Miniprotein binders against p40896. Designs and how they scored, part 15

Target 1, 331 residues: p40896
Amino acid sequence: MLMPKSVALLRIRYTLEAALARGFTTVRDCGGAEGFLKAEIRQGSLNGPRLITCGHAISQTGGHGDLRSGALPASAFDSCSCHFGQVGVVADGVPECYKAAREEFRRGADFIKIMGGGGVASPTDKISNKQFCDDEIKALVDVANSYHTYVTAHAYTAEAIQNCIKLGVKGIEHGNLLDERTAELMAELGCYLTPTLVTYKVMGSDQFSAFLGPENSRKNTEVLYKGIDAMKIAQKKKVKICFGSDLLGPLYGYQTQEFRIRGKVQTTQEILLSATVTPAEMNGLGDKLGQIKPGFIADLLMMKSNPLDDITILDEPESNILFVMKEGRIY

## First folded at step 5 (miniprotein)

Design T11
Fold by ESMFold2-Fast, scan of step 5:
Structure T11 (fold): chain B 331 residues (1-331), chain A 93 residues (1-93)
Amino acid sequence: as target 1 above (331 residues)
Amino acid sequence: GSKVIVVIEGDDPEKLKEFAKRLLEEAKKYPDAEVKIFDAKGRWVMANGQLLTGDVIILVEGDPEEVKKFVEEVKKRAEELGLKVVIIVGKEE
């Protein structure tokens, strides 16, 4: 069941306000946040992190972003109903891909998000399924390049990742089935990887696994198992790594657990860089965000203790954050 | 046995905490229905291939008659508090 847009917007407002309170002064939303929310946050009418948005994630028919039930015919949906609440839109063929990407930029998107492979949340695809043809991906990348920004892709497998980055995709979300050769290529091409390990841990736990059914639970177990290994491979090959959680809806509150999970694979310094400097650079803000330096925007956390000594204090924000500062204001 | 997911939506955290506490106590009256309550916040969660949202997620599994009675009690109490309720009937494993 899809939620009415007005209720979903109120929920995302709550989620963003809570994310700021947990220490996130900038958030990149990979689907669901409307562009006008950025203006509300900038004007101070909403207390939330600075938003970098893609609008709707773009999916092929039957792809990862196509959340329509197989029991419902395509004719049950008109052009307004091709949206999946606020998450995704469907585009097939080069002309539709051009139009979809341009529409997201018209609506205020900062970058384009595509579904480059299958996933665990989509009812109609497999993790191993490659999505979009090469010409469709080229069209999406062409539009992003014309706006002087990038395309990032949801992709798990080496095949899907390689296909995307060879066609000009700059970012990969997840990448849990990344292999050594693919990581080498990502590093060579200057691509960014945003692992999202916490989502598979939380959604695969006893508390939530019962909700997903046996096939989706098996998918989560597969991606979780490989995710730690993928992180080790990416770091060894010097892939640029960003911080992400990819937690859907009510699970977004668990996002800080990603710091704890990353601690099994990355040094504390590597984790902090992945949450500050590296994503700022990815989004063209490396000269303004992510560091405490003269001339930078005054975004900072005041902590009771040094997270370099113990990264897990970031997973206990209520106890460990003295205050959050964004643009020189304390929240 | 039956498996049911109940999602409850609201904006008042204290109201939801009180509600969840009362539901855990109420669940003791249905020993053949296992009840698990999760604090959830955000936009979306996937359950049985459907997108849903909520502040409290309740998984109920066990004896079909006891599950049905508990779910009806949850609906009744949530409506009394002005909270929205979404119910998803799960498939047996």
Scores: ipSAE 0.000, ipTM 0.131, lowest interface PAE 21.4, mean pLDDT 76

Design T12
Fold by ESMFold2-Fast, scan of step 5:
Parts: sequence; structure tokens; C-alpha cells
Structure T12 (fold): chain B 331 residues (1-331), chain A 93 residues (1-93)
Amino acid sequence: as target 1 above (331 residues)
Amino acid sequence: GSKVIVVIEGDDPEKLKEFAKRLLEEAKKYPDAEVKIFDAKGRWVIANGQIVTGDVIILVEGDPEEVKKFVEEVKKRAEELGLKVVIIVGKEE
């Protein structure tokens, strides 16, 4: 990692407080957030959303999480959270995969994140590269199952997605090159898809395209153009869709723009379910979170107007949120 | 302590106003339960996948027995006035 730990810790506080203020009462971190942060938030020592964490994302040598092949600016990393510290660890072969997954649970992880395919900001891979052998993925899934939780995978292509879900992977992050056959299989297996379109929109802007370099800029453009089509395919085949933004260092402020982007292809009700009920179910919290019902945790947003009429009001939280309630406390 | 949210919906502004006044007076009988009442005026509430409209939102927090008694009184009074009531019980996590 290019950033000192002390600077990363200062940024973590601002990121968490800002996310809560933007209306997020629960956040799932897909790389970098450490389990001890959950205790600080729960105890009230830190204001922020309830955290669901994976610790380090697990990558093969030369894969999407292997940052050793070159020095990239932290803000250029795709699918990484530099605000939460070191994002990836490398493991090759079945024994190393068992050890890596067990280490993450020892550190307090709630689930396991793996790099199942190539990405935009990995120094040695291509977006088309499938990552990990079948036995490695099986080992990671076996460990997650023994802890009564799941594996989610970074994957863009139909080949990488199919390979992961056939081996027991429950979630797919991104999935921008999803096809109809793969979406049908995801629905049959009860898998979850978390698209993160705002990341590609922002990374394709003038501010960040120079940091990706020519090879990674081509990868970014490819995934951006296909992302909207992938969401339409997933909706048509009734894949369970979650809300995500893949917050990266300086980009954390853009997370609410995902509501606006989703509004172009999903109904407001579908978007709200993807940000509440569906992710609660994915994480075993469907009986505690995601609904206003007796016996559920008292998390809610009071809005100045109806988001069913205009989802984009969620992309203007400062002007539209009257208050955020988390566990009955107003923020 | 116990945390409870009560959302009240109704079409008659005068009934809602009188209801809120009576609840503020009733809350004084439960010193170990902190009661906060918000006039939502039909504003939208988004809560983890549900959209609720309510003219009065009541947050109650404190001693479990007093919170329960106050919430039951709120529900009884609202039902007598023909008002719609939604009650959410908070948990420690």
C-alpha cells in the first residue's frame, strides 16, 4: 500500500461519518476494513454505519489483488478501499487458500472476498483472465461454509462468474460482462449480484483516466459500457441484486450517485429493495434489518419528499434527508 | 434500554394535533422513558426497504417497562381515534 497506516486511519473516521450522514446505516466492506472497527461503532466510540467486513480480499499471484508488480496511486485502484488500510493478500494453492481464509475469520471477518477474475487497476492481469483454479475456489468456499457464511467474488466476465458460482460462490461483485445464460444460472443457484457502476463513471472522468494508463483505461471503458446492459439482463432473469458503490479513497463522496445511475434502468422500488431487503437477506439479517416491522432494528431515513416519485433525491442527501436514525438514535 | 418508533398516519390535521398534545402530557407520567415527537406532516420515511407516511413520528427510549406501557397507551389512543399505527422495536447490535 502506498499510504501510511496513520493517514489511512484518519480518513476512515471521515469516511464512516460521511457515509452515515448520506443515509447508509449498514455498510458491507469488500476489502480493507478490519473487524475491530465494528466494536468501536457498536460501543459508540465512533459514529458510523454498522459494518459487515471481509478483511483482506484474497488474490492469486499476479491477480487483481496482487499489487507488487508496480507502484500505482491509491486513488487509481479498482475494487479497493484505501480508507480501510491494506486491501489484499496473496494465496496460491489449496493449503495457502485455507490458511488465508482462516486468517481473515481470525481477524473478525463476516464473509470472504476473492478475486475471481481480472480488473481495471491490477498491474499483471487482463479483464478476460479467470483467476484461481477450481480447487483453490473450492477451498475458500469450504472455509466460508464451515463458518456458516459465504464467499463473494470480484468478477466481470460470464466465464469467471460461471466458474465461481458453480463452485459455491454466493455473491458476484461488478459482473459488467454478464450474459443471459450466466444470469439464469445465478438465479437458479440463488446468487447475488452487486453492480458498482458509479466507480466506472468516476474512474472514466478526466481526473482519473491518466492514473489508470492505456491498458487499464481500455478495461475501464469496456466494463462501463456493458454495466447497464448487465443490469438489464440480471433484472430480466430475476437475479437478486444488491446496492454497491465500491468506494475508493477520494471517491467516497460519489456513492449516492449510484442511485441516480440505477434510476435509468431499474424502478425506484427495485433500487430501494436492492439497498435494504436484498442485502439484509444475503448477510443473514433479513429478520432484523431492511424493513419497518415490529422486532426489527430501528434504522430509518426521514426524507423531505417521496423517493418512490424521484430516486435522485437520495443523491442529494444534505438537502433531502431530515434525519438518519440508526438503532433508534437520531444523527 | 428499549428503543421503539411509533408512526401515526391520519387524514384529519386537528385530530393529529390533539393526539400529539395528549401524548406530550401522557409522556410526563413516564419519567424513565425519553419521548421525542416529530410532526412529519405527511413527509416520507424510508426505513430499510419500506416507505411509510406519517403525520406524527414518536421515538421512545428508556426503561423497558415504562417504554412498553407508554407505547401501549399510544397504540390504544390512536386506535380509538381511527389512526393508522406502525410500531418498530429497536434492538442492540
Scores: ipSAE 0.015, ipTM 0.419, lowest interface PAE 5.9, mean pLDDT 78

Design T13
Fold by ESMFold2-Fast, scan of step 5:
Formats: structure tokens, C-alpha cells, sequence
Structure T13 (fold): chain B 331 residues (1-331), chain A 93 residues (1-93)
């Protein structure tokens, strides 16, 4: 059911305040946060991280972002496509893809998010399904390039990842079924990978498995099992790696556990760089964020102990973070 | 505008107290530079992808000429007391 706008605004306020309190001074939202929120945060009307947004994630009909049941008429979805709090929009064919991407930029998006392959939370697709045809992806990339930004894609399989990056997609979200050849190609093309291991761990637990149906539970088990192996492959092939959680609704509280999970495959220094320097570079802010140099914004996190000695202190923000400073303001 | 963070480390609590007192007095000479001082003794600072150890953190923001003069004064006074100083400059046009 669609949430009333007033309730949705109260919930997003809580989510943003909590993310900042957990140590995140900048957050990239891959669906569901609208561009106007950036102005409210900047003005102090909302306390939260600096936002980098895509607006709605763009999906084909029957793809990962198409949340309609198979029994609903296609026309029924059109009447609800612009409702507040909706994370995805459906676009088919080159003209609709141009229009959808341009609409997100009109609403204040900083980049474009697409569904390049099947997923865990989608009711009508399979993880192995490639999504969008090549011309549709090229249209979305063309729009992003004309706005001097990028497209990032939800994709798990080597086939879906290779298809996206060969067509100019800059980022891959998840990538749990990445193979060595695909990682080599990603490194060669300068692509970014944002693994989201904590979401599969949490969603696959007995406590939360009810969020997924039997088909989606099978998808989740597959991507969770391979996720750590994919991270090892990406590290070995020197893929540029960013930090992410991809957590939904009430699961946001588990966001910081990603630091602990990453510790199984990355050094503490690599994890910290993946949460600071590397995502700043990806988002065209490498000359403003993530470095201590003249002309850079001074965001900082004050901690009781050295995260280089124990990365898991970032999983316990209430006890280990003394304060968070964003652009000189303490939170 | 200019924004500068100064991170100061020292092993002597009395020297740090003396330093902080003198800085508060010196800051009054720079009315167009906003100065905020934080006691961060023995804490670690993650700033723009770097890990720093600091005991006192000073945020200076305002008129570029006044900010520069105050930061130079902070650096000189800290060095005279044998304190380690790290300066982080964040200036956006």
C-alpha cells in the first residue's frame, strides 16, 4: 500500500538522522530519496547526510523494479507511477527510457540507477534474466552523459554486468555472481563495484526470511553464498570498490554491520577508503571529498579508538563515535 | 570564505590547558573568523579519508585573510609548546 506523504516524510527524517548519527556524512541513495531533500538538509530543515540521489530506479516491464503482480493489467501501474515513496519507475523502448531519465534529472537526480538484471526482491523476474535491451541501456547512458554524470546498474551475474559496462554503465550495485573475467573487464574500464553483503545476510536470517517468498528466498541464498567469493575476486583484480548496504525499511539499523562483513575480505584501510575516497571519486567529488588537501570539504568522524586496529568499532556507533561533523556542524 | 581544521596532539595536559586558554584570548583579535575548540583528548579523527590522533581540535571559518592569520598563530604557538599540529584546509569557491 502507498504511504501517506506526511507519514513518509516523518520516516525519511528518522532514517536520515539515524544514518548521520551512525557516521555517514554523505550517502548515495539508489532509489526512493527525491532531489528536494538535498535542499532541506543543506538548509538545516532536516538533519542528515549530504545526499547524492537518483530518484526512481528505472526498470523494464516485468523487471526487478516492476512491483506489480502478474495478475495486474499493465495500464493499472501507470496511474501510480509517480506516487511519493515509490522506489522505481517502468520504462520500455528508447523513447520512454529517454523520458524517464530526463524526468529524474528534472526532479534533482545526480545520477541514474537502472535494473540491469534480475533480483531478490522483485516478484516477476529471475536472477539470471538480463534486463533492458542494448539500445535502452545506451539511451539511459546517453542521457546521463549529457548531464555529465553516470548510470549505475543493479546486476548480479557476469552476463548482466558485462552487458551493462560494455554499453557505458559506470557502476554496478551488488555483483554477487561476478567472475574473474568480468572483474578484469571492470578494472580495465574503470568501473565501480558497490557490494551490499549485509542486506543478504540479514534478509537470509530466520528472523527476516518471511520478507521473501520461496522463489526470492532461493535467489537470496544464491547471492549471499557467492557474495564473499565475489568480493575476493574483485579485490584480486583491483576493481574500484565502494561501500553500501542496500537495506530496506526496518533493516536500516543493520547498516553498519557491513564493516564487519567486509573485514573478512578487505583490510581495514581498504574498507575505510571504500567508504570515503573511492565513492567520492565515483561521484565526481574526488577533488572536494575524501582527501586532506586544500579546497576540500572538512567532514570528520570522532572516535574513541583506532578503526585501523579494529574495524568493528564502526558497527557499534553509539558506544564508539563521540560526534560526527559535517561541514563544520557537530551532530 | 575559508574553512580550516587544526588537530593538535600532546602528552602534557597542563600544556594543552594553557594552549587552549591562550587560543581563546587570541581568537578575540579575529572577529571575522569563527573559532570553535573541541576537547578530543586521546581520540581518533577520521577526516576526509585520513586517520588522525588529536587531543584538541580547532575549527576556524570565515574571512580568508583573518582565518589564515589565526591559523598561522595557532601553528606557531603549538610548535613553541612542543605540540604536534596537523592542518586540514577546506576552501570552496
Amino acid sequence: as target 1 above (331 residues)
Amino acid sequence: GSKVIVVIEGDDPEKLKEFAKRLLEEAKKYPDAEVKIFDAKGRYVLANGQLLTGDVIILVEGDPEEVKKFVEEVKKRAEELGLKVVIIVGKEE
Scores: ipSAE 0.000, ipTM 0.352, lowest interface PAE 12.1, mean pLDDT 76

Design T14
Fold by ESMFold2-Fast, scan of step 5:
Structure T14 (fold): chain B 331 residues (1-331), chain A 93 residues (1-93)
Amino acid sequence: as target 1 above (331 residues)
Amino acid sequence: GSKVIVVIEGDDPEKLKEFAKRLLEEAKKYPDAEVKIFDAKGRFVIANGQLLRGDVIILVEGDPEEVKKFVEEVKKRAEELGLKVVIIVGKEE
């Protein structure tokens, strides 16, 4: 269903303002944010977190980012028109991968997001599917390296994760089926893991489970069950861990529940570092963001109580955040 | 403009309340500096390995010269009363 542009813009503004009010001064968008939003926030025309964007997530045909119905023929979507909604583009073969990655950078992307494996919401793939061939991943990594940035991959399984990181992929989103050997390899290669545990908890709740079909519900249960264990493995093996929720639209309000879930497997200091220092380092901003030091950008939260004593106060932002400061401005 | 956060720590709630009231009056001498005073009654956390306890939090924003003068006055009065003061200066753009 199509929404009037004015209504869509109002909803985007609300979402961005609400995210900032919940304590997020910088957000990395892994597909869907328009490049112009980044510019408008920088100029002060829109209030919201600083955005780090990838543009469209790049998927193979039939992969996690290919949102076309399985009933549509391949010829229904010309190779010169690879865009399927705001979140994904399809690219097959080395030349198309080079072109797709370069196009995202031309549009203002800060990094490249790829679909390295299957997912819960994909109409035509399975969670166990490895996606892209090695040469395609190498092409995407080569472009990102030439722009002095990185590729991050959606991947759940040990096989998909290992394939991606051995080819130079720097980040893994989700990683719910991570095993001990894969975590060791991630740590050796200096890779970053962004677990998104809250999305599976929320999507699996009675309120939202009806949105998942039977196959997707089974996939969701599988990734949810293993997610906490994968987090423990990653923590034990000293993988660099970032904070994420993978929540969109009406679910974005649940993003702070990730702090509660992380509290079951990480110390409060580890959680705070995963939400500040570690993501700043991943994005080349470790000398500007994530710490309160002379010369750093003045992004900070003022809390009524110490989150080191109780991380769950971050899941109650309206009650516990006195104010949010971003670039020295109070919000 | 210039933005400064002043964090005050002290053990006497009534003394802190009177201090905050006096600062609101003092702020009237600096019309080009906007002053907001918060009764924090506890703690706030600042990253970089430091945890700051705040019983009163003062936000000062405006003309750099006026802000600096007011912040120095706040620091002086707080120290004379035996209150701990931490000053956080925002990034200049």
Scores: ipSAE 0.006, ipTM 0.277, lowest interface PAE 11.1, mean pLDDT 76

Design T15
Fold by ESMFold2-Fast, scan of step 5:
Structure T15 (fold): chain B 331 residues (1-331), chain A 93 residues (1-93)
Amino acid sequence: as target 1 above (331 residues)
Amino acid sequence: GSKVIVVIEGDDPEKLKEFAKRLLEEAKKYPDAEVKIFDAKGRWVIANGDLITGDVIILVEGDPEEVKKFVEEVKKRAEELGLKVVIIVGKEE
């Protein structure tokens, strides 16, 4: 059943304000945030991070973003972002892909999100399944290029990732099953990887295991482990890595645990760059965001101690953040 | 309104305490500028190689002219005491 729009709007205010309080001054939404929210935050009628949005994720019929059938929401058990209502729109064939991408830009999208492969928990949408044909992906990339922006794809496997990036896709979300050859190609093409390890950890935890069943909990743990190995490969091959969580609705509060998980694989400097400089560059804001220097937007965190000494303090924001500044305003 | 963060570094804790007390008194001369002072004790922020180190953090918010006057006074007094000062101001408001 769909949440009434009035209730969803009240929930969105809380979610965005809480994300800002946890230290996120800019957030990239990869599915569901509507363009009007950017204006509300910009105008100050809604407190929250600056939003970079794709609108609806674009999926083929029966693909990962097609949630029209089935009793269980696939997104509740997998990596799909469902923060702000409608997760995706369905487009088949080149003409529908052109129209869908153009419609998202008309609605205020900053980039395009596509489903390039299947999901972790879906029996009808297997992780190994490639989605869209080459001409469909080319159409989506062509539209994004005409708007001087990019396409990012949900994709797990080396096959799905390589298919997308060879066709001009700039970003990959998740990428838990990439291999060395795929990472080399990503680095060569200047692609960005956004791992979302915390979603698998949270869904595999004791709290959620009781509701998902032992099979789904084990699967999430396996995908987490593979994702950690994928990050090691990506770093060795010098892939550009961004920060992400891919957490749904109420689970968004666990997003800061990603810093702790990353600390097992990345240096503190690498993690901080992945949450500041690298995503700013990906989104064409490298000269305005991600650095504390003259001419940049005044977004900063004041912490009780230096996260370079201990990255896990970012996973305890209530105890460790003295204040959050966004556009010169203290929150 | 105008919002400014002033980060001050010093190597003498007693000098910093005295400085903070005098600044709170000076703040009374700027009623349209709200001043909050935090003890940071050498805590810092970093971004892409820029290190901002501070023992005292001053948050100033209010009327643009009052904020400018107070921030200039803070900078002058800090320099007179041999303290390092960094001022952070928003550019996209």
Scores: ipSAE 0.000, ipTM 0.302, lowest interface PAE 13.4, mean pLDDT 78

Design T16
Fold by ESMFold2-Fast, scan of step 5:
Structure T16 (fold): chain B 331 residues (1-331), chain A 93 residues (1-93)
Amino acid sequence: as target 1 above (331 residues)
Amino acid sequence: GSKVIVVIEGDDPEKLKEFAKRLLEEAKKYPDAEVKIFDAKGRWVIANGQYLKGDVIILVEGDPEEVKKFVEEVKKRAEELGLKVVIIVGKEE
């Protein structure tokens, strides 16, 4: 038993309970949560939101999910182990991509997450880098289709987004550098966008800028600047939008600030749909979640006041939530 | 034990007040069912993008048979008063 990983696992219990208490009855994890956590929550061994998981995010060598420094040899990264807090695995070439995707499904994944472009947190990539060749993305999509589910991609730039969705990728995480033409294509193809504005706001604050270092702070500023505009473009072109935060472990508590940030660019009704109906549809749960109707699962949030009048009350859960119900159980 | 939320919507405050009083008396017949009644002025039920106005929200939890009987009584009395009723239950396993 590794002690650092054991401590992380104990902390994730509290993180899951806190997320449920903040009003999240279902959470889609885009890297790091294993299928066994989902089973433990279902069985009642852990209290937390219902989990929809991808296991590890799949990355090319030197891509956004490759967290090795440039000084480490290739053999230093174990692509098939260390599931406690490890968000990515590395796969290069069509056969490795098939194997990596199948391995995630073997471990209980509900969908596949890939790194389609560069990002802020990875040590060696640029935001502008397209990642994976077309054949690799096709292989990952083929595996997901054979399991009757989807691939979602981390991607910021119009180029990376278009490359992914033209090859059958259904979802885009972030999308901060989205343009009108790309949004039109996303809407035409029925793709989903999950913006994650709160992570750039938090990471760009004075208290956290030192954490990223100079190069990653530069990346962060670029994506922050464009994120609000990208959201407006996506709404104008009627892209299906889901709610997300993309917060790193200790910052997960800031997740509800996303409601406040979105309130500057979306209507309250649009925000609530993006946090409920739209993601349920994306994940094949539109007939069980997303509405208060007979025969649906009884997931429910009782508030002291109407969030349609003021969405920011969802960013003050301790003051405004009377209780959370998940599958008929009150928390 | 079973847990059920009953959401009552109505536009007559006096009718809703009388309804709540009667339900508190009925709840005494079901000692193994805990009943909590919320005056839901300014409080709303939200589930996955749906928002439902609740003027009276009733939480019932406890013995499955007693919970079922009490919830049926709530529904009957609300219907007699012309109130809208939505019953929210967890998936039974």
Scores: ipSAE 0.014, ipTM 0.446, lowest interface PAE 6.3, mean pLDDT 74

Design T17
Fold by ESMFold2-Fast, scan of step 5:
Structure T17 (fold): chain B 331 residues (1-331), chain A 93 residues (1-93)
Amino acid sequence: as target 1 above (331 residues)
Amino acid sequence: GSKVIVVIEGDDPEKLKEFAKRLLEEAKKYPDAEVKIFDAKGRWVIANGQWLTGDVIILVEGDPEEVKKFVEEVKKRAEELGLKVVIIVGKEE
């Protein structure tokens, strides 16, 4: 049985309204949100943050975005149509990569997301695995450039990051195993890093450790601390850093805890710039968002106390937000 | 209705207090504009990549014409006192 569109829309609606209530007036989706949702939010048919979308993440066969089990035939994924549950699409070879990227833009994508390396939790898809060949990555970048936008890649290791950015990939999601040489190259090429540290902390917590088992809990803790070190390296080398959480579904409510984790490495000013100005610049919106000037969009968050004095008040939005204003409307 | 936020900065707490009191009296002349005035204890922060350090924050909501007239009065009085004023107007986009 496929998930009914009406049930999926209701769940998305609650998630988006809750994100806005937590103080997020703009959200970048790195896989799963469809472009038509942006029109609904703009028209007021759906309350939520302004959306910047990539559509489906593009993966090679057997890569991090390939959701088929190893026991299923190669055609099994394509035999089902599911509009709101599909996070990734599979593309192999240069022609399929061109077609996949163009299809996402046809559906209203603002940028392209690719899987440039393996994942943390998958036993068959190792963090160390490089994904896509150079010609495939170049094809995806060529399409994004033709639409005057960018490619961002899921990647953890220095090797995967270097391979992506040398071929024109602009953004790196996660980057927990970044080294100094790779950070220097990222800064030289003007690349953006979006760390997602809170997901490893939440998954490694006592509440969730029972479901992951001891081996996966140890891996999540290791990846968290390596990610903190990677962020120190990125700050030292002046890499442009954006704000992210990588949390979905029931865990989405923990996304604000990322502010506290960032405070171990970044100043309060750096954290707030990473959540406002830097992402606006990355997405070509630096002339409309991230500054309070005549002609800019009026997105505002008013707090009971100054987060410059204590960044953790942003972790407690229910108690500390006086109001959220998006495009002149108070929520 | 129209929604406007006015952020006021100044170095003199006595002038800011008197300014706020006078604005509350002026607000009575605009019954279709709801005015809320806040002492910016702890120095409120406005997201969008800019830090607004405000000593007085004024939220004005209601009839567009009355809101506009009241906001213009606020700006004029603040300017006469040498206070810094930042006006944030909602868009109908």
Scores: ipSAE 0.013, ipTM 0.350, lowest interface PAE 8.7, mean pLDDT 72

Design T18
Fold by ESMFold2-Fast, scan of step 5:
Structure T18 (fold): chain B 331 residues (1-331), chain A 94 residues (1-94)
Amino acid sequence: as target 1 above (331 residues)
Amino acid sequence: GSKVIVVIEGDDPEKLKEFAKRLLEEAKKYPDAEVKIFDAKGRWVITPDGKLLTGDVIILVEGDPEEVKKFVEEVKKRAEELGLKVVIIVGKEE
């Protein structure tokens, strides 16, 4: 899962330009994007969406963000590794968690991303594994609060989600195994859920079955259907839902398929709010972004037809978007 | 063995077709490296008659680490000769 810096930069440039062309004027990166990319986009030297970044996702040793194999020495993935494709950093114990979170803010992070549970694609951890102890999560939340922002956590299970949000975590990424009690608690605490259903659909496809193996393909398909049920529960309990894709490397081009998948469980209005108003509010930009109102930043899409009538037109941007406007400029 | 994903990005179907044909010919030199080619929609991109499907090309290479490495380097060189964008993701070695 390592990429040379030059290859990573070419991929990131393409990814950002293509995401803007697909209609995304703002993107929240939950690991891997460097803070300097925000400056390049603001200066106009790179065409892309406005970036909200966390830097590296923070993981415990042996957790979902620990990409080291047992065959590699710990020093191969130290804090000075300088590999551009790194998504995560490892921190154990309260002092290391304080240092890791502060380092990400020093690098220009807008929020903190943590691994609060295991992952579907990870070979070393289980989806059901709770990660970090309570004091470590509290330390990460304390740092984020001191910077007047939030922590969001990768978490699938009700146990992992409840543990995180009770300790002050504001956002949950994925949440495919969410239950009614957990959704009620999320709503009570004002937490945000970002489902990422398209990643499981693509990773469960025949194309990727050959690469990941048939067991992993079946696991991704199972997690997709559970995630659809989780979204129904979250909406019933009035959890704040954001739009996300969590696509790995070459799969980022499939991000707009999430609109089509969401159309099975959300109204077109709910989907559009999850992609505009709700994520703007989560990131402290609800008075500047996500609405066409006087005084708001001029980010908008000109469409051939109304997405309120058919959300799937957003999954065909090349055919349906006449132009993308970001900060009053047409792309 | 080793697994490598190579993503070739381009909108020119004729250049992608030329690349895919060159890649299949090169793969014959590495019998211990299995090569699978897919389009962005999860279909085999090369038909028996040599016709390429539309979309980005995703190449999965797996097998003997030394043969995979040599094959991937040839893939990079040939893609660059055609002006195609290349992204290489190295998978976990078992």
Scores: ipSAE 0.000, ipTM 0.139, lowest interface PAE 19.8, mean pLDDT 74

Design T19
Fold by ESMFold2-Fast, scan of step 5:
Structure T19 (fold): chain B 331 residues (1-331), chain A 94 residues (1-94)
Amino acid sequence: as target 1 above (331 residues)
Amino acid sequence: GSKVIVVIEGDDPEKLKEFAKRLLEEAKKYPDAEVKIFDAKGRWVIMGNGKLLTGDVIILVEGDPEEVKKFVEEVKKRAEELGLKVVIIVGKEE
């Protein structure tokens, strides 16, 4: 038996409160259907970060967001959801893509998330596969543009990334296998890259080897190192980089370790920019968030130590954050 | 209630400590405003564009809106008289 919905909602509340306590005043959710939580947070009924949501991630049949096993018939995909509301929807062809994107906006989405390529650890979809045809991606981008927002894509390979951004996709999640040509094109087109290095580090660690097995642990470690190299390439070519973790459910507690990993590749100033100004700009909030200036929303961390001297102190929020302020309220 | 953060910068650590001590005593005139004063040497307020806002004394004031306003105005006047740089961050009233 699966967990009751009421218990799942209570767990989501604790997860959001914990994220705020760790210093995250705004969070972008790239695969959840938890848009209703935005109103509760805004009204003060729920303590948590300001939420920017996409609703369901949109996938082609047999793509990375198609959660049906290979043994199930095509008609077997229903609206099953995990307890954190992270459910994909399947759409094939231009009309279904129009409908899927518009449905997410009807439900309160701030942007659209698509699966533009295969998954790293997926047995049923190959990482080398481009996903969606060009007309489908164009349809999704056109709908997002009509709402004055953007499409972001899950994509790892140079081929998948180039295909998406040439068709108007604004953001790339992960990007662990990009090359110099792809990074140059991303910079030229003003695209955003959100690396999610901590997820591969956590999944490849000894702590999780019993759950994943040695082959999957090795694969996650390999993808982590490729992602670190991709970040170096992206920085050299001046790609706009945002902060992300891609951690699921109970693993959200590891999200601050991303600061430590980034510290091996980026300067502290670059990391702070990627967690403040750059994502605010990506989401049309550059004049309201990410800076401490008159007229900006009062989101602020009071720290016991200087993160410019050591970014890893942000991976120790319990001992180093004196308080978190969000919209002028202290937490 | 009102919540306000006052960030003060100056070059003389001993004068800043005396100033902070005097403000703590002055705060007793405003019993419905809770005042917390932090020695901010080595502490930083995050600002965008890769830059940090630095403060030598951080003052957190919370409580009755009228008393918070009067105390913050007094802090600003005294700091400016001493040639100290002042940044005031005003929170949302609840």
Scores: ipSAE 0.046, ipTM 0.497, lowest interface PAE 5.9, mean pLDDT 76

